# Designs tried in a protein design chat: VHH binders against Uncharacterized protein MJ1408. Part 2

Target 1, 350 residues: Uncharacterized protein MJ1408, of Methanocaldococcus jannaschii (q58803)
Amino acid sequence: MSREANPFKKMPTILMPDELMAKALRRGEKVANEMRQKELPWLLKARFVEEHKVRTIASVVADNLQKVIDKTPPVRKLPKFYQEMVEVLVGIDDFKKSMGAFKWASELVRKLGNEYARKIRKARTPQQAGKLRKEFVGRVKSILEQIHPEMAFVAVAREKLKDLPTFKDLPTVVIAGYPNVGKSTLLKKLTGADVEINSYPFTTKGINVGYIGEIQMVDTPGLLDRPLYERNDIELQAILALNYLANLILFIIDASEFCGYTIEEQINLLKEIKDLFKAPIVVAINKIDLVDEERVKEIEEKLKEVGIEEILKISADKDIGLDELKERLKKIAIKEFLKDKDAENKELEC

## First folded at step 1 (VHH)

Design a09 (framework vhh_nb_b201)
Fold by ESMFold2-Fast, scan of step 1:
Structure a09 (fold): chain B 350 residues (1-350), chain A 124 residues (1-124)
Amino acid sequence: as target 1 above (350 residues)
Amino acid sequence: QVQLQESGGGLVQAGGSLRLSCAASGFTFSTYDMGWYRQAPGKEREFVATISSGGSTYYADSVKGRFTISRDNAKNTVYLQMNSLKPEDTAVYYCAAKQIGLPYYTSPREYDYWGQGTQVTVSS
């Protein structure tokens, strides 16, 4: 379970078969040249040169493949959000199969290196020692070509996964609502403008991550800002992965409708999000400075009719109600986070 | 005891229609998301359609515009109306249920309960 950073951030660059083989051969030649400088009888020298060349090639190849395995987190031990992202973007079964191919090849190359080193030690001529080394190199090339599809697959997987957002294991509030309802202004005012812009699948705008002390605030432009029925299934899966992070949804309504969306349209999006997300929802009615009290009351009554219990009235632009909102978000997010951690710990005990 | 029982399958000609029903018992139906999946011989179970407790619906690209999922909470039943059927729709169709409060995903792994399946065969 990695909770500190994007668990795929430390995956190394994946070398293709020809690149890895070229690196191994260069390292082998360097070691061979060092061995040739020793004062030994010609047959003994020839055997030591070829033996150490084989050992070096085996180690470079096997260690490189093993490093990919060691720096790739096991999928079952990942936070559920990252498990789901592997499934959506890559496919968990193919990813596991590819990691298995790396392990198989690493172990086989190391085994062959040991076998050929022993055979070279018993070689009766320099030519025999050289032939054995060439046979070994040919077998390693064959093994790398055999796993070429899996190496290419992991290289693509790495590119898709390494730039996923880094989410801390903290109480998390996910912000939703139509464009131009005031989400960006509100986020900056609540967090003091200390926001990180991170890439996310299926949005060119990315996501914005900010903090209110130890509360993680996630704004999702392009994801939770239009009807979910307009999405294809893969996009929807990527969006719904946010369920595994959200302890609280903050939905923002523009009371003035200056955002370009009617109250009915905004409430319909709220209904979709409420249906699909496990986390409780707080609704902030924004831009109350631009409408009369009666209009705000009408919106509040409509929200209660659709089952919303936590409603706050704010103006992000005029700094109205922001302290109350901030304290409410902290209280609910912390409570839900601790509740979810308790439930998670009980499940892991079985 | 949780039970899901599918019905309404059968043999139909290409271009025809069938309506599948899934009767649920042993749980609070209104609090569950319901889905339809299908499995053709030699293939894995694939997503067809889902409906949330609130009525939000999602469809696989291969069935969009042809199939309609709906639910009747009073009868503890979910339906799949299948129109313009193609030979490629031939499969065993499964009803599935998962608790509200879990993510609304199309992966079979997300579903807690499964029916025994009903065969749909579409002739050429």
Scores: ipSAE 0.000, ipTM 0.158, lowest interface PAE 17.1, mean pLDDT 83

Design a10 (framework vhh_nb_b201)
Fold by ESMFold2-Fast, scan of step 1:
Structure a10 (fold): chain B 350 residues (1-350), chain A 125 residues (1-125)
Amino acid sequence: as target 1 above (350 residues)
Amino acid sequence: QVQLQESGGGLVQAGGSLRLSCAASGFTVSSNYMGWYRQAPGKEREFVATIYSGGTTYYADSVKGRFTISRDNAKNTVYLQMNSLKPEDTAVYYCARESYDILTGEPYEGYFDYWGQGTQVTVSS
């Protein structure tokens, strides 16, 4: 397990130029007022006040911008799933350029702060010291306005990325199937009832994450539970990002059709998912306790016709077939995970 | 003026340890992204480890658990502690100031990467 939280969870709130400037000016004035209380000759006091105001404004602005950078992970060093999510939701190149703008502005403000502080220390009049501070403030305002588009971009990016789900670097099974086929009951029984609810783009229901030992189980309501052909391009790309996570797809069929969808409708969704995902698929025929054996065999034959080789018969409600399902999922997910890790390591060696 | 200088490389037996140092001048390591990269003969430079100005660290999967990146702000120096060395770790190791994505070479709005001269690490079987 390499990560315990979404890598973007710690990104701070992005202040806009006016907000950041106002904060810096307030802090600068507070420090200036403290300096005005010192017992110093009039010119030394004036220089001391303006110098500390400049240094404080520079620090507040530069530190705020640098904090955004420090709390944002470098995209290329992230797991592929998170890299893909940045690309889909934000655009990697624009995100990197915007981070670069923050770094440029942070360093330039700090450099100017040092430059103007030194000039103020050599001022011959209080008026000269005040003029230099005013010039510095004007330059900082210009720098922040220059990067205003990038600040707005990162603020939007933060909102899109901060609530992405937390995934561990473990063999992962992604669960698919129509609503009410028994996915939630099955997930609870396979994982022992501890399920984390996580946000995901383009679903109001989020995703549910649970574990079977070292196997990560991901239920995807709103994503892989309705026809994919009617999704817009960006929604489909967000769903397809799960390809970087899924070592195995577990597709649940409701044999009873009490879920409200026919077997034909359920198999059509399975076909769409099979076409879009590279991971192998295991199909669990659920609610076998509510139908006769002949109906289950009919469904099995239809699944074989569409190229499904791994078929299990279960009842999540009645605890039938769950141990066999667990062992099958563990075996296949671990095998595929290790195969994918071996491929990654070979690519890095080249 | 920005300068990076690596030291601490050498010959070591498999299973041994080395500590690399990167002395920086012309800027402050505590306020910059600092990283270690390596390049074996005939291969591209690959990422090894990075430390952000705030102290957050990231590692390549191939070295995670064996290598540790750290810094001494008072000495303005970044370190790479390398444990359980393997023959596959044989490479020239470079220290870098990261202001962009090294793989793409794109600068962050006028910032540029600075690289040290490199230090050779050779791990015998």
Scores: ipSAE 0.000, ipTM 0.131, lowest interface PAE 20.6, mean pLDDT 82

Design a11 (framework vhh_nb_b201)
Fold by ESMFold2-Fast, scan of step 1:
Order: C-alpha cells, then structure tokens, then sequence
Structure a11 (fold): chain B 350 residues (1-350), chain A 125 residues (1-125)
C-alpha cells in the first residue's frame, strides 16, 4: 500500500478523568466569558451563559474521548503482526472492552449535554439554570470516574504500542545470527544507506529496517542473536510475533569464528530458530575471504546435515557473492510472500 | 476538598476602608469562581460580589462602586477591597466557592459547596 506507519503512532495522549474535566471546565469558562459580552437582559444572559457552558463542557469531553477512538486502529483490521503485538503486550479483549467504554462515555456525555442544554433553555431563573449546569457537571464527573480503569489501561497500552516498528505489507526477510557475524555490514551493502532504526519490545538495541527494491529487510539485534531458551514467556511471544512478518529467514554464519562464537554454537542457534519459525531459512556463510575453501565445505556439510538446503557463500566486507544473494533472497521471499497470502485468504474464507 | 480561610476583618469607622482576604487550600482553585457573602445579625445571608476564573466580576447593587473583588491565582487568594464603609455593611463576611466550575449564582446558597468560617466586619457610626 501507499504509505504505512505504525498503526498506533497516531494514538493521542490519554487524559485521566481529573485532567479531562479540568480542561473541559476551563474551556467552558472561556466560552461563558465570551457569551457574557452579548447584549441581553440579565436573566436571559445568565441562562445563555449556562447553556453554552454545558454545551462546551459536553463537546470537550465527548470529542476528546471520541478522538481516542478515531485515532486508535480497530484491532481486527490490523495486519496479523500488529494484532499479535496487541495480544502479547496488552491483551486484545481488554483493549476492545476499553475502546467500548470510551465510546459509551463519549455518547452518554453528548446525550446528557443536549438534554441539560434544553432544560437550561427552559429554566425560569438564573438559579435554576446554574443548578442544572452543576447537576450536569456532577454526572460527567461520575461517568469519567466509572471509566477511570479503562482510561488508565489505554494510557499504558498506548505507551507500549506507539513505538512499535513500521512494517510494510511486502515480502519480508528477517535477518538472524550472533553478534559480529557481519549482519549490519551485509544489510548496509544490500540496501544502501536508507536503513530505518526502530524500537522493539524486550531489546535495548532496536531493529533495523531496509529495502532491496520491494523486499523488506529486517535486522533483529538483541532478538535473534542469542539462545531463545534464555527468554521469559512474554519476551519469547514478542519474538515469535515475527512469524507473522517473516516470509524468509536469512541466517548469517561467521566462517572465521572471529565473532567469538564457534560454528557449533552458531548452528545450535540456527536449529532453535528453525524449530520456532515457520518461514524457510537461507544461510549465508560470511567471511569466506578469511578461511580456506575446505573449511567452507565443512561448514556447508554440517548445515546440510541439519536440513539446510539454501546455502550461499559470501564476504560482505569484500563484496563477494552479494549479487547472487540479493537475487536468491528476492526470488524466495516473493514466492513465500505470495504463498503466505494465498494461505491467509483461504483461512479467512473459513 | 477545598478549605477557605478569611482574614482582614475588624472594627472601622464610617467612611473607612478594609481589605478582606480569602486563602484557598486543598484543590487548585484557579478554575473556579470565588465569591463573597455577608450575614448581618438576625438577617439572611446575602450576596456581595463574585469573580470568575477568567476574571469577570459581579456586584450586589448595595456595594457596586464601593467594593472591588480581585484574585491572585499564584497565591490561591481572593480579595475584597471595601471602601466608603457604612454602618449597614456591618456583618460576618464569608468566602464561598463551588467544587464545580462556574460563577457563584446570586440569591442561592444551595449552589455553594464550600464556605469559610467568616470574618467579622464592624462599622461604627
């Protein structure tokens, strides 16, 4: 599609009941002072002022609550990756319930504002008009306190969701492998200088997103660069959400072991990723310029033994094998993307 | 959840001046209307003056041109400057505010949520 951003990025700051009420009351007083300047008899002016206070307070409260709804994407219309992130980080059912509470309160406040404004127009004294406005404000405060837990929940949800990375609906390659195997150099060489750095849950290193034409490349430092059994359940679920994004995993092996990890350690991480991810895996044996051909063949044999069929030999630093890698990644990622789209469409039909 | 404390009352001769202060504590009062009422011995409580959060002022006819209400939001205080005092101004003066946003409505005590303890003003002839 044309332009994508993290679907939660436009969620506004959530005001708590006291803050929203204070904002509405200040705006109401400003409007009331403007209305007091009208050339009307004292009794009619008092009634007019109270009516406009009520209408303004109702609009500020109702519009603020509705703005939260309007700028929050409906969960079921989201790409599956983002649906899973809502489930993992906040819980879909509670999120939907909270949006429902905002809608209920917005509609009720607007209805009450209309009802009390009509009553104020028919008030026979300034005292009656003021009492009706006071009753209205009390009811609005009660409604906001009733949804206070849902307001607090959405504020926390917003903080967790607003900084999720922006992913396009494109064939996507997720890059994995230990630190210092050459992932960052490779990504830069394949995509050029236009790499976007994004935050991701449960990693302080973030993720990097780049593109090879219409192929989305996602580097996952701190996520798929150490043993997965070391993670707690919620961290692991956040990592496994990448299954809804990845059409292909590119695993990078450092043939030289200068990264600080043995070939055995690197292949063990590869096995873990293969077991947990549904996407096919392409392995790039990197730093072949630093090792002899016999060592590369030994690594290739070990990879075939663990069920890896797509193996490429590269040097990111010396620009060896990168064109063949690009073409193979494009071909496989596009094929798997289309296959995954067909599977998704069949699931939705049932 | 707001408390009001009046000060500045006392004995003054006819034609004199007094300045009353009302300090609000507990809640931020800058968004609320503040008012002054008075009650003379054996009489009903009557409206004197009010000031809205935006600074608009309203006065009872009996004090208009002689009394001035003002507020200092930095000090959470409302003032009543009383000039050209008459024996008829002798009363206990009360500071009042709503817990709700708005203007203090004249002639209705039932709209006020918070009242101070009052401060005595005595004007000798």
Amino acid sequence: as target 1 above (350 residues)
Amino acid sequence: QVQLQESGGGLVQAGGSLRLSCAASGSTFSIYAMGWYRQAPGKEREFVATITSGGSTYYADSVKGRFTISRDNAKNTVYLQMNSLKPEDTAVYYCATDSEFGEVIPHSDDYFDYWGQGTQVTVSS
Scores: ipSAE 0.000, ipTM 0.208, lowest interface PAE 15.3, mean pLDDT 82

Design b01 (framework vhh_7d4b_2)
Fold by ESMFold2-Fast, scan of step 1:
Structure b01 (fold): chain B 350 residues (1-350), chain A 127 residues (1-127)
Amino acid sequence: as target 1 above (350 residues)
Amino acid sequence: QVQLVESGGGVVQPGRSLRLSCAASGFTFSSYAMGWYRQAPGKQRELVASISGSGGSTNYADSVKGRFTISRDNSKNTMYLQMNSLKPEDTAVYYCAAEYSDYGDLEWLFTPEYDYWGQGTQVTVSS
C-alpha cells in the first residue's frame, strides 16, 4: 500500500517580515557584488548593480511568498478530517484570507520590482540609481509590514497543522478506554509489532496507528482515555474531528479494575463517547482471565443496560477471544466504511 | 436495498446436472465474496462452495469436490453453481450468501454468518 502524507507537511517555514527582508537584502548584495566585477563605464556599472539588486530582492521576496501559496493544499479538496482540523485549529475563512494577502503581496512586490528596475535604467547618476533602490526597499518593507499579521497567522497555522497524523483512506477503528486497560497490548497483538506513532493536538502521548490487513487501527492515548466533558471547547472539537475518520469505535473495559478505574467509571467514559460519536461501538471486556465468570456476566448486563449491543469477552495477555474480536471489527468497520463512501458519492452527484 | 435471488432449483434424477444462479443487487458485487450453503431436513446448514470477489480463489466442501463448480460473472452481478453427478444426499435448500472480502482474505468465507442471504432454492434428487 502507498503511504499518504499529511497534506500540510510540505508547507515551508514562514519567515517574518524582518527575516524575509534580511534574506532578500543579503541575496541582493551577493548579486550586486558579482555585477560590480564587470568592466563597464561607472554610470552604466552603477545602474547595472542597482537594477540587479532590485530584481534580486523582488524575486526573493515574491518567490518566497508564492512558494507558501503553492505548497499549501487547497482546503476544499482535502479529506473531511483535514478540513475539520483546519476549521477547529485555525479557521478556514481566516486561512483563505491570509493566503490572499500572500498572493497580493507577492504580485505587488513583483510589479514594483519591474517598475523600479525600469526607472533605474533611466537614472542619470549613480546617486539617483541608489536612491531609487532605497525607495524600492522601503516600499517592500512597508508591504511586508502590512501583511505581518497574516504572515504570523500562517506561521502559527503551519505549526498546528504540519504534525497532524497521516491517515490512509481505509476502514478505520478508533480505540478508546482508560489508561492501563490493555489497549496498547491489544493493538500490538491484533496488528503485530509495527505500530506507527503520530502526533495529535492536545496529547503528549500522540496516537498509535496499526493495520489488520486493509483495516486501519488507531489508538488514542490522551484523547479518548479520560472524561470528555472535562475538556475545554477547542480540545473537545479536535477530538470530535475523529468522527470524520472513525468507522467503528472499539472501547476496552478492564474487568479486573487493576487499571485503577472502577467499572462504573469505565462505563461513564463509554457513555460520554457514545453520546459524542456517531460511529457504532464494539465493547471488549478485557482481562477476563483475572476475574470469575459471574463478574464478567455482571459487567455484560450493565453494558446492555446502557445500550451496548456488540460485546466481546477477551484476554489480550492470554490470547483469548482475539480471533473473534478481529473478525467482528473487520466486518463492522468495512460495512460502515462502504456505507460512508456510498453516502459521500451521493453528496458529490447532487 | 440489498437482494440475493436464487434460481435454477428443481427435481432431478441421480447422476444428472443442475445449474443454480444467484442474482445480486444493491451492493458492489465484485467487492464481496460469495458462497453457496445448503440445508437438508434435520441437518445443520453447511457451506457447499465459496468464491472470492475477483473469482481467483474457490473452496469446496469435501462432499462436493470434483462434482460441483462455483463461478461468477461480475459484469452481470451473478454467481453460479454447476452441480454434476447429483446424488440423493445433495437434496437440500440451497442458499446464496455474500460477505465483504478484504482483497482475497478468505478468513471471511469460513465465518458462520454472512452479511447477506438469499431466500433459498429447493434441489431434490429423487431416490
Scores: ipSAE 0.000, ipTM 0.073, lowest interface PAE 28.0, mean pLDDT 82

Design b02 (framework vhh_7d4b_2)
Fold by ESMFold2-Fast, scan of step 1:
Structure b02 (fold): chain B 350 residues (1-350), chain A 123 residues (1-123)
Amino acid sequence: as target 1 above (350 residues)
Amino acid sequence: QVQLVESGGGVVQPGRSLRLSCAASGFTFSSYGMGWYRQAPGKQRELVASISSSGSTINYADSVKGRFTISRDNSKNTMYLQMNSLKPEDTAVYYCAKDQGVYEYSSGTLDYWGQGTQVTVSS
């Protein structure tokens, strides 16, 4: 189900074995001190102290490990974008394996706690009760050390996943184009408000999310604003995860070339994006107020030669063509979103 | 029913090599992560190496990194452990294990074990 927050935001800080054990031992000692204040026969007091210490240590360790599982969403129930990000950033199989290690350890510690508590209750001497508690603590330390690699893996995974952007399950337009072509001005003009800035892997600028009614607009500075063929594999996979969000790509061309990139360079980036993304592309030729009508016509013909069918002529700065652009984006994005939902439903039925 | 059958163990001198195999049946092998554990006399069972369902993610214990290589052949439902430069400290029963966590995070930590195969490194 769609969530308004990043599904991994509630993942707790992962305590390493030594820290978790120290926390459990402190809690156990606190409970032991409370039991020592009771007026009980010598052997009964010794047994109760050690029994409650063991039960407390078991609960603290098991509950802490279980909390990690409870606060981590099942990958299979996530929207496709988040499933892909888990695969790209951490690996789904290793993530599942690591969660399984937490579950195994939690259940084993709880079982051992119950077993040792029962044995301590039958101890014949305080020394025997203490020895059983020490044996239990040693086993818990060994279990935590056994899953130490998985605990470290989940800690790293949490850091990578907790700051992923929040996307709503809405028709989504992803904006692309070189820097300074007018994307920020256009986004502000189309949404009528300041955009939400969200973190994203492999860009220090993050991504900007705005809305045109029920249409989600995503600007991707640092991601779809320079050649993609020069990216490393993991960075490219993270960028291509946007395929699971994009119902439409809006590509912005600066007709004036004042952005610092030639029309040929801009069209080459468009070709790369067209090749890598499944979504249809609408091209907005921006800054038409700064160029002759003949120049705009030349750009339009070049776009048609590379297979672009949806071309709009705008000036974001002068408010030219923006209403027509809004209507075109709305119609195409909604149509594609509904097609994608139909395809998703068919996958679940098979 | 899940079945894991290890083979390839034996007695070798230090510095020699052994190749362990794990033949899997009773489940969709290509959908599960797999691993090798070992248990030496008087010691707890430890994870030696693990491999994701696709083979793209591999982990090794520090003690074997650079000497052991884990691999899998999903077309043959078989996992391998190539053990090079064997040391007396590698003497243990080696177990093939299957991850249980296909649909949710329950107890998916390589909980299904084979019978084990003995590896002894001595003169």
Scores: ipSAE 0.000, ipTM 0.134, lowest interface PAE 18.6, mean pLDDT 82

Design b03 (framework vhh_7d4b_2)
Fold by ESMFold2-Fast, scan of step 1:
Structure b03 (fold): chain B 350 residues (1-350), chain A 127 residues (1-127)
Amino acid sequence: as target 1 above (350 residues)
Amino acid sequence: QVQLVESGGGVVQPGRSLRLSCAASGSIFSINAMGWYRQAPGKQRELVASISGSGGSTNYADSVKGRFTISRDNSKNTMYLQMNSLKPEDTAVYYCARDIAEYDETTGWSPYYFDYWGQGTQVTVSS
């Protein structure tokens, strides 16, 4: 039971009613032409041709609709991060209702195929058999047109959901802080490997993902790097979905203020993130090589005043304090990840 | 072409009973489920009760559980809704529906995609 890949990557292309009907009719005609080559009595041959055409059309339509259902992950069984993203980008209730329309149509087409095949077997003339097949085709066209809006909805949903990032089910540290505080340098120094760039809604910069062994490190440029009160409701909900991913938030402060933001501005962003995220926060005071000890103590005191307990002093550029930071992040992220897993397992059992 | 015709509605006092009937015509009646929907003035249409094709499974809206009973007679191509202990809030036009996709937590469903036939039958519970 894998929770490591983006579950929506496997969703098939959604055919519109006219495309699906055309495909079904082509397959039906191919089968009909094969049957016409058989050496059979006139009426029996006519019945066999029309019966197999109906069964083929029913199977192509019903199987195509069912494949969409089978390849679409059940929303309720998804990791909570992906459930929240369906809600934000698409709307869970409308998505479920649309999937229900596919199931309804698939089952109805299959039932009608069986009914019309039975009636064709009892046809007393080739004309009667042909008329029954035409009636069946008309019924299928009507069913597909009835669910046309939902087919279009699922096609749009697929485009939105297939572009979501792939996160592994691992202890995860989300990195936050203003631009130019040293997040990218720190991520490269901590992970040692090339970071993977993933797309994410409402940021053009994407999300950078790296690893410290079995710890997933996520840098969020464009998301947690400016005041959250500046966001519209949909953007904020997409950002808050990271709550379901983050076991720990690493907030980076630039002690030198060369990033262009004052310590007061940086701490205000920290307070917003602390209030909105449930995960514990570790603060790394970066660029200590550019300031004196007195300044670092001032910042540390201000952080303690706002309730920050986990404070580390580093220089990403000069490789100061990075080993201590790695060990702290690993211990806290693993502890929180296991705690969240225990809570999830209890919810599934109850 | 399948047609559904509702009957049995009327004006009744609170606490009384009514039995609605839905008669189906046409040669195709092998459908997974049937049900009753209602729509009160100015309100959204809601599913009241559903019954599987075999009659072995039924479902009811919380507002009518214990008061309404859905049944079907496949030999007569007819479905029924027995409505007991009627309340003013039961006042609505009642529609017989075919091809109901029931809600499933993994796949979802949409009552908006079953077909409605007939003009509905008015039920008014007035005091």
Scores: ipSAE 0.000, ipTM 0.168, lowest interface PAE 15.2, mean pLDDT 81

